# VH-VL binders against q95uq1, part 5

Target 1, 197 residues: q95uq1
Amino acid sequence: MSDNHEEESNVPAYVPGKHVSVDQLKQQDAEDEALKRYKESLLGTGVHAPKDDPRKLVIKEMKIQIEGRPDTIYPLDTKELIKEMKTKPFVLKESCHYKITLTFNIQHDIVSGLKQTNTVYRKGIKVSTEKHMLGSFAPQALAHSVTNPRHGWEEAPSGMLARGSYTAKVVFTDDDNEEHLSVEYAFSIKSDWKSDD

## First folded at step 1 (VH-VL)

Design m11 (framework fv_pimurutamab)
Fold by ESMFold2-Fast, scan of step 1:
Structure m11 (fold): chain C 197 residues (1-197), chain A 120 residues (1-120), chain B 107 residues (1-107)
Amino acid sequence: as target 1 above (197 residues)
Amino acid sequence: EVQLVESGGGLVQPGGSLRLSCAASGFTFSRYGMHWVRQAPGKGLEWLGVIYSGGNTDYGNEFTSRFTISRDNAKNSLYLQMNSLRAEDTAVYYCARVHLYGTSWAFDYWGQGTMVTVSS
Amino acid sequence: EIVLTQSPATLSLSPGERATLSCRASQSVSSYLAWYQQKPGQAPRLLIKYASNRATGIPARFSGSGSGTDFTLTISSLEPEDFAVYYCQQGSNWPYTFGGGTKVEIK
C-alpha cells in the first residue's frame, strides 16, 4: 500500500482548457502601452520554434544544488539526454539540504497551469508521489526557470532504512490534462559523499 | 458551427501552377493555426504544411520550394499556392484546423477536400 | 522522419465484434499520437488525441492506449458506421507523419 489518498480516485474528470495563445495575450492589454511594450519584449514578434520540433515544453536542464557542494547540471533538451538520465543516477547524502531548478522553453502556445507529478519507487514499490504546480508560461526567447523549493532548502531523508537506490518518474501536465513530457531518473541516498562528488 | 470549405482544384498540366482556397466560418479564424494535408488517389494522408495564427509557416521538406501557404484573416480565408506541379502532386487537398488550447498538431476539423489532377 | 506502421492493413470483422488496430513508430513519439477515421468520399474525422483522449462527440466504444512506440486503437463493439479506414498520426517530430492506414471491412 502506498499513497492511498491519491489511489482512492478511480477516474478523474477531464477539465476543459484555459490556454491563451500568444496573439490573444498581446491583444488583452491593448489600452496599456507600457504593458504592451513589456509583452513585446518578452514574446517578440519573431519567436520561432525549431522547424522539426513540435514540443510545447522543452527542458533545457535540471540543476541540483546542494548546500556546501558544487552544482550538478543535467542537460535534458534532447530525447537522447532524457533517456540517458535514468542510467546516470545522482547522489544525495542523508539530511543534506538541496534544491532543484528546471530551466525550460515553452514553444507554440501558452501552457496554463503546468504541473509536475513526481513518483518515487524503491525496488518496484511506490514510496511517494508529490505534485507541484509550476505556473503558467508563454513562449519567449529567454528560458523560464523554476526552483523547488521556492525559498530555502529541501532536506533529504535520513536513517538506515532511507539509504539505498531509488527510481523516479516525473510527468508534466497542464490544466487541460495534456501530458507534455515524462522523464525517468534514478538517485541514491548515502551516508557520506563519494571522493569524486 | 465550425466549417471549412476548399475550392480551386482542377486539372492542370505538369509544370503548371494552381491556387487553392479554404473558406472558414463558425470560429475566430485569426486565433487558429491552419494546415494543409493531401491524399493521393487510393493512398494515405500526407501533411504538407502549416500557417500559425501569427502568420509564420512551416512545410514538409519536399514542399518548401514549390508550395506557399498564406492567409487573409479579414476574409477568414486560407490559401495554398502550388507551383511547378508534377504528376505525383495529384491528390485531394484538405485544409484542417488545430486547437490552440490543447494541441498544435492534432486536426480537430477538416474541410471536404478539393481534387487536383496533374496530367498531360 | 518518423515512420508509422499500421497493422493489419485490412481487418475483416462483423458488426458487434471487437476491433483492435495497431500503430508502431520507428522511434518514440511519447504520447503525441492521434487517430482518425475516414469513410469513402469523406474527410478524416479526429477520434483520439494524446494517445488516449477521446475527441468531442466520439462514442465511448472508441478508445486509445499506448505510449512511446506502440499504440492501439480499440473499438469495443463494431457498429455498421464504423467500417472505414483508420489512420494514426504523430505530432512528436516534424514533418508530421501518418500511418498507412488500416481498413476495417465487413466479413
Scores: ipSAE 0.006, ipTM 0.437, lowest interface PAE 14.9, mean pLDDT 79

Design p01 (framework fv_patritumab)
Fold by ESMFold2-Fast, scan of step 1:
Structure p01 (fold): chain C 197 residues (1-197), chain A 120 residues (1-120), chain B 113 residues (1-113)
Amino acid sequence: as target 1 above (197 residues)
Amino acid sequence: QVQLQQWGAGLLKPSETLSLTCAVYGGSFSDYYWSWIRQPPGKGLEWIGEIDHSGSTNYNPSLKSRVTISVETSKNQFSLKLSSVTAADTAVYYCARDLEYGDYEAFDIWGRGTLVTVSS
Amino acid sequence: DIEMTQSPDSLAVSLGERATINCRSSQSVLYSSNNKNYLAWYQQNPGQPPKLLIYWASTRESGVPDRFSGSGSGTDFTLTISSLQAEDVAVYYCQQYYDTPYTFGQGTKVEIK
């Protein structure tokens, strides 16, 4: 037998997140102090930065590697090259396997909790937002490289709705919410590779 | 200011191919998709398709088998070809600038329109 | 595909009085991540291309008189002309740009009573 009273039952209430305890606040403070001491130990190496370049984060290049195809490399170490990025889109074939590597330097001071937020747009709509924690970095001569995915390959989307042109904006921030860099780039997803790509 | 100028054949016979071109002046070409939209006399608006500077296209599924949009990025031009026309394809055809980033508005710049008549 | 439906098909309003046009989408055009409605309104005078009036459901395009306003969210939207002027006699269209194919309402013809 059906019962119409259950048709109008209320949605169950969910308990919101718990209040942060005094012990949790103390733990956060201790972690901040440990991070500070770690940074201070790294600065003892005596690193020196260019006087005419105020940037704390310098992206040297972005490399797009597609399985079975030549690498595409975008040098990004000047403001002019960063501005040109969006005018030089790269092409991904539906379901192709790819990975992206960023090579960068840190200048002037330690950057704590460097993270990237990558937002992809298609035809005026946000289609994805992805956040990656990169870590804490001190100024040093050797560049860092970060690859996504860390292991293996990522697969490009497929299907009629996946094909088309995309734009993306990647923003680099730190634990203090300081924005270090914003880069806009473009790419397209196509059904096949063409001679005129 | 950004201006769109369009041109092409206005009179066609059934079974022929419609060909129209749109040129963009006074603004960025590579930051936008560029669309074709049509309007039969006394009726509403129908989106045909769009293209960007790299040649990436999206078409209205109802027209996909007959429509081709192409781009000449060096000239800031894009073109529409619609094959196998019938009297039902009689319409004013507009080119327009459409969306690219999430913060850009909808079709904000339109060409003047080209009346295409398909008759015997 | 997202279907757009306007009401009424035709509206007669006296000069200086309020005109209200409704638009409904078959699915939500609100993108939760940016809290924006991908909905636009156009005015079309005879023999001319459509002119953008409103985007993001409620933002007026530059140069559009403040008597035009847009409201609504998700699937139900309204264009209001607070005090109809003679030059506002036109056909008005709503449009979603949430996804392709981009689709338009059937249009609402505004006439002077």
Scores: ipSAE 0.000, ipTM 0.439, lowest interface PAE 17.3, mean pLDDT 80

Design p02 (framework fv_patritumab)
Fold by ESMFold2-Fast, scan of step 1:
Structure p02 (fold): chain C 197 residues (1-197), chain A 120 residues (1-120), chain B 113 residues (1-113)
Amino acid sequence: as target 1 above (197 residues)
Amino acid sequence: QVQLQQWGAGLLKPSETLSLTCAVYGGSFSGYYWSWIRQPPGKGLEWIGEIYHSGSTNYNPSLKSRVTISVETSKNQFSLKLSSVTAADTAVYYCARVEDYWGSEYFDYWGRGTLVTVSS
Amino acid sequence: DIEMTQSPDSLAVSLGERATINCRSSQSVLYSSDNENYLAWYQQNPGQPPKLLIYWASTRESGVPDRFSGSGSGTDFTLTISSLQAEDVAVYYCQQYYSTPLTFGQGTKVEIK
């Protein structure tokens, strides 16, 4: 395969903190045992997923926050809502500041090294791919919450060539390369906010 | 075109702190991770750590308790401090650019290296 | 940590002949989501810093002669020099960037026979 990687995906895929020095492997083994005991304790306390729901990752909602604008919230609790997300695009003004927050539950087992890979398309052509490490999460009653960027704001592109309609696909995987979920969504980059936005 | 110029300590005694600086010329400092890698005489390469122009760091866990990497973005410089040195820290120290914008954690530009000798 | 092991430690090859260097990782550096191998190769001449030759296991860095090629997937990788030239006398290192900490092989020294 001679594909130009720069035109596909060059986003980091490493797992920070997953691998350690030889001297720290014994400490990691001790931590792994502690984590295993914690998991067994957590499951034993009655923090149980519904037996008819095999999902390890359940996204409750995705929130799009734009500086100076009302939040846009997408509930994603059901297969139907996930499937329909791409029909409900959000709008980003050129150079606006935004951030995205995911609220989710983990079921059945601890998920180590949860990552999202976000691929953006325009007119069927792949424009960019970004990978973000979300972390490791245990089953618990309260939902987990992760914001990207973790601090401050992301800035939307600008220029005549950047304006237009986009589609995107986000895929959630873990350290074992298990694919938990994929979601397709849509957005537009515009020169100014429309009255209906 | 991109050039990394490095300087700093050459001879240290055990227990002292190693301090090295790297300056970037001829290219963009922003948008990249900048890394330190060392090589003991006659041996292989060991990654020490990296810093993004914003100050976010990743360190080799084996050295994490002794390593600090910092940036001065206004000067296009980043620096390494390694505390409590021993003879095992004797090595040529290289600064390098990490191509991380597109998820590539390999090193495309390197400084010339600084030999640091730790002896009693 | 992902351990990188190269073989042989040293290799003597006649000018114009093929040189092959092997690199093995203690775990797979192939990421299934993008189907890429997170592996690079470097050349280090005496008294100089390493120079990038190949990234993504098989992509040649700009300016690197086409006699250098990388192949392999998962845990087993090869750097091939199809026709050894005098300037190719150097130590060669593989590097994984699949997981932190970034790690290198121990190096393979290539000499003229």
Scores: ipSAE 0.000, ipTM 0.438, lowest interface PAE 17.5, mean pLDDT 80

Design p03 (framework fv_patritumab)
Fold by ESMFold2-Fast, scan of step 1:
Structure p03 (fold): chain C 197 residues (1-197), chain A 119 residues (1-119), chain B 113 residues (1-113)
Amino acid sequence: as target 1 above (197 residues)
Amino acid sequence: QVQLQQWGAGLLKPSETLSLTCAVYGGSFSGYSWSWIRQPPGKGLEWIGEINHGGSTNYNPSLKSRVTISVETSKNQFSLKLSSVTAADTAVYYCARGEWEDLYYFDYWGRGTLVTVSS
Amino acid sequence: DIEMTQSPDSLAVSLGERATINCRSSQSVLDSSNNKNYLAWYQQNPGQPPKLLIYWASTRESGVPDRFSGSGSGTDFTLTISSLQAEDVAVYYCQQYYTTPYTFGQGTKVEIK
């Protein structure tokens, strides 16, 4: 749970901080709207969500990968599984290399600027808050997959003060500030792996 | 079953250094916290400090200036040294097992060693 | 540091009767994020080390008779012995492990009336 000094940006509609004229900005906005409408028109060509499921974001699973160890997979596609995840904490060894992969479907509408806010607690005290931009995603049959970090591995903290039990809350939102999902989970940072880990 | 066996000097004079050792049998030494806890005659329990197999320690702030806990992993032993003893240090001293990775309760205890400090 | 206070200091109970011991912490030992109370109970017979009875405020340690039960949350906790047996004559201690240093109550001595 290293701090990222830079957040990953993956927003198709993101405009870099370059100086442009008002007319150029209006033209870019109009072009973005045209692209949005084009994509929306494609949804009518045969990509349909279940009528009984109003969710726009459906997380199929969260995968915890630790270098040199078996993957830990949490299925999350139901409310019951999401609630259950907090009772099944995963373990990170001090300084281990890890990454987290989310596999998900988008339903009904294109989600622009999907981002996650992950807040970590120890003994009810907020330890860190990190925001990660995941990108913009369209409804499609094939599930989307996003890994953080995108390249390489994150390094788990180390030291006496870092070891212990943690809980976390991750909230998924988009550019319209719509909250799609909130998940609570638990993990521990340990000095070494136990035989049952 | 895990067994903690302890020994050390039981009679000390003021200003001397208390030295006690605890040996762990029948279980893994690694992955756990090994603590010292004392009990003055007729009184309650006071946690002294803890150590893991790697030699990392946590001490009670009230005793930190006088306490050293060390480990000899090849023998599955850990030891307590308490310097500059006074009559207030007269107590039964217990070693006990906890969990190193988080704050925890004590599930196994040694039999205790009575240490008397008299002038 | 978290101060642990027990009441009463001593308790005389007839064989087969209910014994109730209270423990209060100077601050909450409930972790709101995992909903666990970091509170344990120990039994100490004369001349012996403490023996773990209850952890996480209400979870009974393996091998501990079901007449022992723990309850409470936050700052107020209770150890109950539903039907006192002769072997239950002992001093009982509560302990918080919410933060270091670990701290214990002053003890409650349980005797037969």
Scores: ipSAE 0.000, ipTM 0.473, lowest interface PAE 13.3, mean pLDDT 83

Design p04 (framework fv_patritumab)
Fold by ESMFold2-Fast, scan of step 1:
Structure p04 (fold): chain C 197 residues (1-197), chain A 120 residues (1-120), chain B 113 residues (1-113)
Amino acid sequence: as target 1 above (197 residues)
Amino acid sequence: QVQLQQWGAGLLKPSETLSLTCAVYGGSLSGYYWSWIRQPPGKGLEWIGEINHRGSTNYNPSLKSRVTISVETSKNQFSLKLSSVTAADTAVYYCARTLYRGSYLAFDIWGRGTLVTVSS
Amino acid sequence: DIEMTQSPDSLAVSLGERATINCRSSQSVLYSSNNKNYLAWYQQNPGQPPKLLIYWASTRESGVPDRFSGSGSGTDFTLTISSLQAEDVAVYYCQQYYSSPYTFGQGTKVEIK
C-alpha cells in the first residue's frame, strides 16, 4: 500500500507502451485456452459452481486487524452487504499498525492475475491510487485468503493534516482486464481511540 | 437472439465527418469486443476498429488518425466517427460482434450494413 | 500486418461438383501453445453482410451445411464445398484473427458453370 499510481482516462488502443496490442490480447486468449484445459486436467470433477450465480469472484469477508485491538469483520458475500459497507466506516489511530485480510471464493473458472486498484478520496478529492497484485486463483471449495501486507504490519499516516474522514473505492480486475467487483468504503484517521471505535 | 441495428448519415461531402451508431439488442455488451468493418463497392472487407464495454479501443493503423469509436453502455450502443472523409471512404459500413477473450469465433453476428457515399 | 491471399479470384463449378478455394497467410496463424489456427471463412451473398461459415480453420459454425469443410494449418488453408448447390453462389472470404489488424483475403467469387 506504499506507492501511488494514477490512471489515465480512455487511451487509444494502438499507443505503444501504454496499451496491450490486439496481437498481445489474441496471444493471451490462446494462452488462456491452454491454461483453461490445463486447469481442468488438474482440478478434475467435483469442483462445483452454483448454476444461478454467475460471479467469478465472491468475497466472503474483509477483516481489518489492528495491533492491540479487536478485529473488525465485514461480511461481503452479497450485493446488499457490499452496498452497506460505505455506511459502516472503520477507524485507524494515526501511526497504528494494521493489516487487511480478504477471504473469497473463485467460481466457474481460474482467475489469472487478480489485482486490486484502491483509490482514496478526501472531501471529494483523490488523495492516492494504489495497485496490488493478489495472484492467480482456481475454483475450490475451501476459501482463498490474502493478507496485505503479506508480512508484518502497515503503518497508518500521522499528523494533523492526515486526520479526518476518507472514502475509498476498490476495483478488482484480472490479466484480461475483466472487472469482477467494485466496493466503496469509508474510514477515518484519528489522534486516539474512542470507546465506540 | 442477439441482433445489431445500425443507422447514420448516408450522404457526405469531402472533408465532413462520418457518424454511425450500432445498437445491441437481446444481449449484453459485456464479454465481447464490438467492431466496425467496411466494404467499398465491388471490393473486399476492411476492419476499422473495435471497442469493449469498458471503452477500450483497438484501431486499424491505416485509419487510426481519423477514427474514433465510442460506447454508451446505458443505451447498449457503440458508435463510429471517421473524420476528413474523401471519395475513398465510400463503402458499406457494418457493425459486428467479436468474441475476443478466449475467442473461438471471429465475427459471428453482423448488422445489416449502411451505405455511405462521399461525393462533391 | 498479416496479408491474406486467396486463389482463384473467381471459380465456375457445375452443380453437384466440388469447389475448392485456397487461402494463404504471409505468416503463420497457428498458435503452438493451443495448436489452433486463427483462421475463419465467410460467405457473402449479394446485398447481405458476410456470414461466418468456419472458425479455427476447420470448425463448422452451427447451422452451416456439412458440405462445407475447412482444412489446412499454418499458412495454407482450403475451403471445400463437396457438392455445389445453387444457394452457394456467393463471394467467399478468408480472415485471420491471429494478430491486429484483422485482415481478409481479397475474396473468391463462386459461380455456376
Scores: ipSAE 0.000, ipTM 0.423, lowest interface PAE 19.4, mean pLDDT 80

Design p05 (framework fv_patritumab)
Fold by ESMFold2-Fast, scan of step 1:
Structure p05 (fold): chain C 197 residues (1-197), chain A 121 residues (1-121), chain B 113 residues (1-113)
Amino acid sequence: as target 1 above (197 residues)
Amino acid sequence: QVQLQQWGAGLLKPSETLSLTCAVYGGSFSGYYWSWIRQPPGKGLEWIGEISHSGSTNYNPSLKSRVTISVETSKNQFSLKLSSVTAADTAVYYCARVYTRLGYSYGMDVWGRGTLVTVSS
Amino acid sequence: DIEMTQSPDSLAVSLGERATINCRSSQSVLYRSNNKNYLAWYQQNPGQPPKLLIYWASTRESGVPDRFSGSGSGTDFTLTISSLQAEDVAVYYCQQYFSTPPTFGQGTKVEIK
């Protein structure tokens, strides 16, 4: 009662998943090992975060520099200061040249591929969304500093439709899509400077 | 200037345990990994393992079952033990510092003079 | 383990001429997150420990003469000595520190022609 035809098999057909090449797997393993060594190195430097502060990203300050004007500095190292930021708008004159510097510490672990997504609103309507890659950062005693643009200046918008009050939300994420921080702030675009800032 | 001074028994019989010590002078012991590397006569370099000032270790898988690296932080010293030696373990053994700056690891920038270990019956 | 292969095994170069040593890794040693190649070059004189010349493939260690330069990325790397001096007679090793264990090339002996 045996029927030994090869085409009459009762074994289930296999459904292969996505195949990852041996070279790709070795590359992934090597990257994991490099990351492990790097983390071990950090532990050896004696850089330690406060035990009662679980934050991986701590922004110390945001500095707004406008060509020909004094710097405006917002301390942001507490939740209270971050929450208050949207009530303290800064002013940009039409077509002025400006740049923004973030000074921050990284705690507990390396943050790989730190990105900011900045969404600007006018009267509740989204007017722009910009994403900027900031880089990868390790815990260290000295604060990191990132300026946008990296070289030169950004130019503020101009024209009657550009003038007015704006709100913005910036969200910081990393390569693992972990959200580290969200900050709301406000600014105005005006035809002329109204105050000494 | 940071200097590494190493010492230990240079002549061993098969099956014995190799013991070498490395002392750090003129610089900080903390904040670095400290490595052992060996070189058989006329051959290339083989990494044995490393240890942090806090005692965290990484070992070469080919030697892992026979190697122990330990640290004496109070003396700024770290030591290598290699068990069950054979003629294949005959080599110059070096201690070295893993260069670290701002949390990143580089190559090995400071080396001891080396200790010739001969395994002979 | 990542295998490191150097070429040539030995090289004879006249004083003042350029020496070029190649190093290939069996796997990429480029760390994508920081865009750094975890590759070092060492010089070893007879009876002496190795001396670090270059790290991150192209960054010269402090005190190393500018005639030494490193280049390459991923799996192919080069050490160049632009004008060989008598004190450069040595064995040169490349080393990856991307993956544990760190591994070395077999060495290239540089001698005067």
Scores: ipSAE 0.000, ipTM 0.444, lowest interface PAE 13.9, mean pLDDT 80

Design p06 (framework fv_patritumab)
Fold by ESMFold2-Fast, scan of step 1:
Structure p06 (fold): chain C 197 residues (1-197), chain A 123 residues (1-123), chain B 113 residues (1-113)
Amino acid sequence: as target 1 above (197 residues)
Amino acid sequence: QVQLQQWGAGLLKPSETLSLTCAVYGGSFTGYYWSWIRQPPGKGLEWIGEIYHSGSTNYNPSLKSRVTISVETSKNQFSLKLSSVTAADTAVYYCARGTTYEILTGSYYFDYWGRGTLVTVSS
Amino acid sequence: DIEMTQSPDSLAVSLGERATINCRSSQSVLHSSNNKNYLAWYQQNPGQPPKLLIYWASTRESGVPDRFSGSGSGTDFTLTISSLQAEDVAVYYCQQYYSYPLTFGQGTKVEIK
């Protein structure tokens, strides 16, 4: 299973300075105020989060579309459904064309630089790690949607060595390195479709 | 109101490294993607890459091996370095702000642009 | 990569008449989930940076005159200037933001006849 890859930046690690100037503090305050005003303007549209739900990222569903086949939809809006996902593997035929769509809501605050890291394993051994920048998202009533690949189709691997069972772990983080969610799932690559796939 | 000011070396010889900087005034640096886009004389626009205030980058695959974009958050500045330049890199280089409020992945369209810096590469 | 092709490369239109510019993408830029076209239009005057005119194929940027309109869906898009004014003499570019790398059309030069 391959997906488009986005490289991490090769920038020096940020080391906070011990001495912060008055001008830098004023600039930080102004930026905080601008972001606060922007957030307040968005929240003023009447969007709200449930009182007992602290989540900032709520994935409503994951849709797997395979060219010429019915869609497979996994609802993921509860912790129980997320936990069950790894027990319900999907099947990809060698060389089939597929794409995956995530539908989600953002709650409480704007999430800046939402990113997914998808690591695939075979028999406990890491096969690939791919990172995708999803973007910045605001709280709103309508769900956000992201499809990988953004256009067209991805092609499943082929060959005897590619066939087999896989597990994967996807982790969602943001620019502040806050981890919002981790989901484990399973899939297999087969030579042909089975009647119950 | 939002203003992007850019500067850097305008004359280069083949094999040198191009270095340009863009400073943002009159608006928030945080919460936006900041891009570099170039335009060879008499030709169209080519997106080079983008950076977020956190330092996260996305690059055009055609230029990825030669491009580095970096950020200096304390000054609201971001910079482009393009290594191993040739005559084909002669262009006006623009910095630009990418939108965030309706985007699903990175920069979508560009609402504010710097004035441009002409870079000439000649032997 | 998604290739953006504009037509014509240049056109001359009389003052006050309608100008029509076409843009074709090599792949659809319509997203099935949100039903939005990931397409923008820019105006570039000589010696100036590009200026955003239209985004999401048909939404006019704040401050852009009503005579500019965008239409189309999927792979075929049109920018229309209903009544050409002298200040509209410029090169116009379409841009897709459906997929990385972001790509632009080659440009269409609009001149007064």
Scores: ipSAE 0.000, ipTM 0.443, lowest interface PAE 18.4, mean pLDDT 80

Design p07 (framework fv_patritumab)
Fold by ESMFold2-Fast, scan of step 1:
Structure p07 (fold): chain C 197 residues (1-197), chain A 122 residues (1-122), chain B 113 residues (1-113)
Amino acid sequence: as target 1 above (197 residues)
Amino acid sequence: QVQLQQWGAGLLKPSETLSLTCAVYGGSFSGYFWSWIRQPPGKGLEWIGEIDHSGNTNYNPSLKSRVTISVETSKNQFSLKLSSVTAADTAVYYCARESSTYFLGESHFDYWGRGTLVTVSS
Amino acid sequence: DIEMTQSPDSLAVSLGERATINCRSSQSLLYSSNNKNYLAWYQQNPGQPPKLLIYWASTRESGVPDRFSGSGSGTDFTLTISSLQAEDVAVYYCQQYYSAPWTFGQGTKVEIK
């Protein structure tokens, strides 16, 4: 469970223009303070973006971890890999325990309020839209990593109504409404793993 | 303003290796793919391959066994090597910028070098 | 590989008259998720590198005169020059960027009649 705010329990990511609770303000203040400390460290170390790279968000990979199974890694280093992602679906067994880790670099300046909007479709029908607040991030030499859920595992849906093929679109934006990346992908929920062909 | 300057040997014998370099001035080198494209005299355009500042490459499958593209990011330069040349490799060779970043799926070419004529004669 | 075919191979048009060039792809260049056609047009003047005119099938590159326009979707595309000028004598190429390897049409030569 990554977001304990009951006001946003069904939409973990923060909604723009929504009144901010005391708990959300404390969380934002903690993030701002961490970024200030990191910025001071950054100025001392001389960490720099690659020369002439205008990108603020550079997604390196998406990793799908399933309890008891090998990790599935999708590199997002090239536009061809991003474009092809929708043709290489992954499989989730109903009720399996999983988590997704995004690895990325931030360049040039702090990205405030990085958000992930994930919309899932089935047979052309929108079945869910979830927003996940990833946080605020500063440039650094080592890649950032964000895992959802932050602790433990998420459980895949189960039952005949949940089984089937899905397509999805994820869009990464920030507090300045800049769209950094849009990726389309596919997955299926099945009753059993089919790893033996 | 972005300018691409290219250079390299223009006269080769069959079986030799073609080597060309392209340097980028006046703009961002990182965040783009950089391509090599050739044009035989009086004929159309053929894409050879692309590279980014991190050294990630994609090659035309028809040329993949003979092509190497490399990058010197600190100099804003990228280079083409084509091995085992024949008369069929006689062409004007262009370097070009793909007009978008890695994440937009674009590969149209908004800036081009002036071209280098490579002649392969026996 | 996606094959790009242009027609005609050459055309002669009087100054001030309309020129139309067609480009056909062996498979659809329309990406359903963003509703964009991955098609560009280039102009190549004698002795010069190609110059980008149009991208996303119909978006005119900055600095390109209004007389140039692109249209079409899926597999059939058209480049139109509404009123041919002397400087428009060139070879024109379409290019797909839907799937690697990136491929070009064979070219259409535009000449003054």
Scores: ipSAE 0.000, ipTM 0.449, lowest interface PAE 15.1, mean pLDDT 79

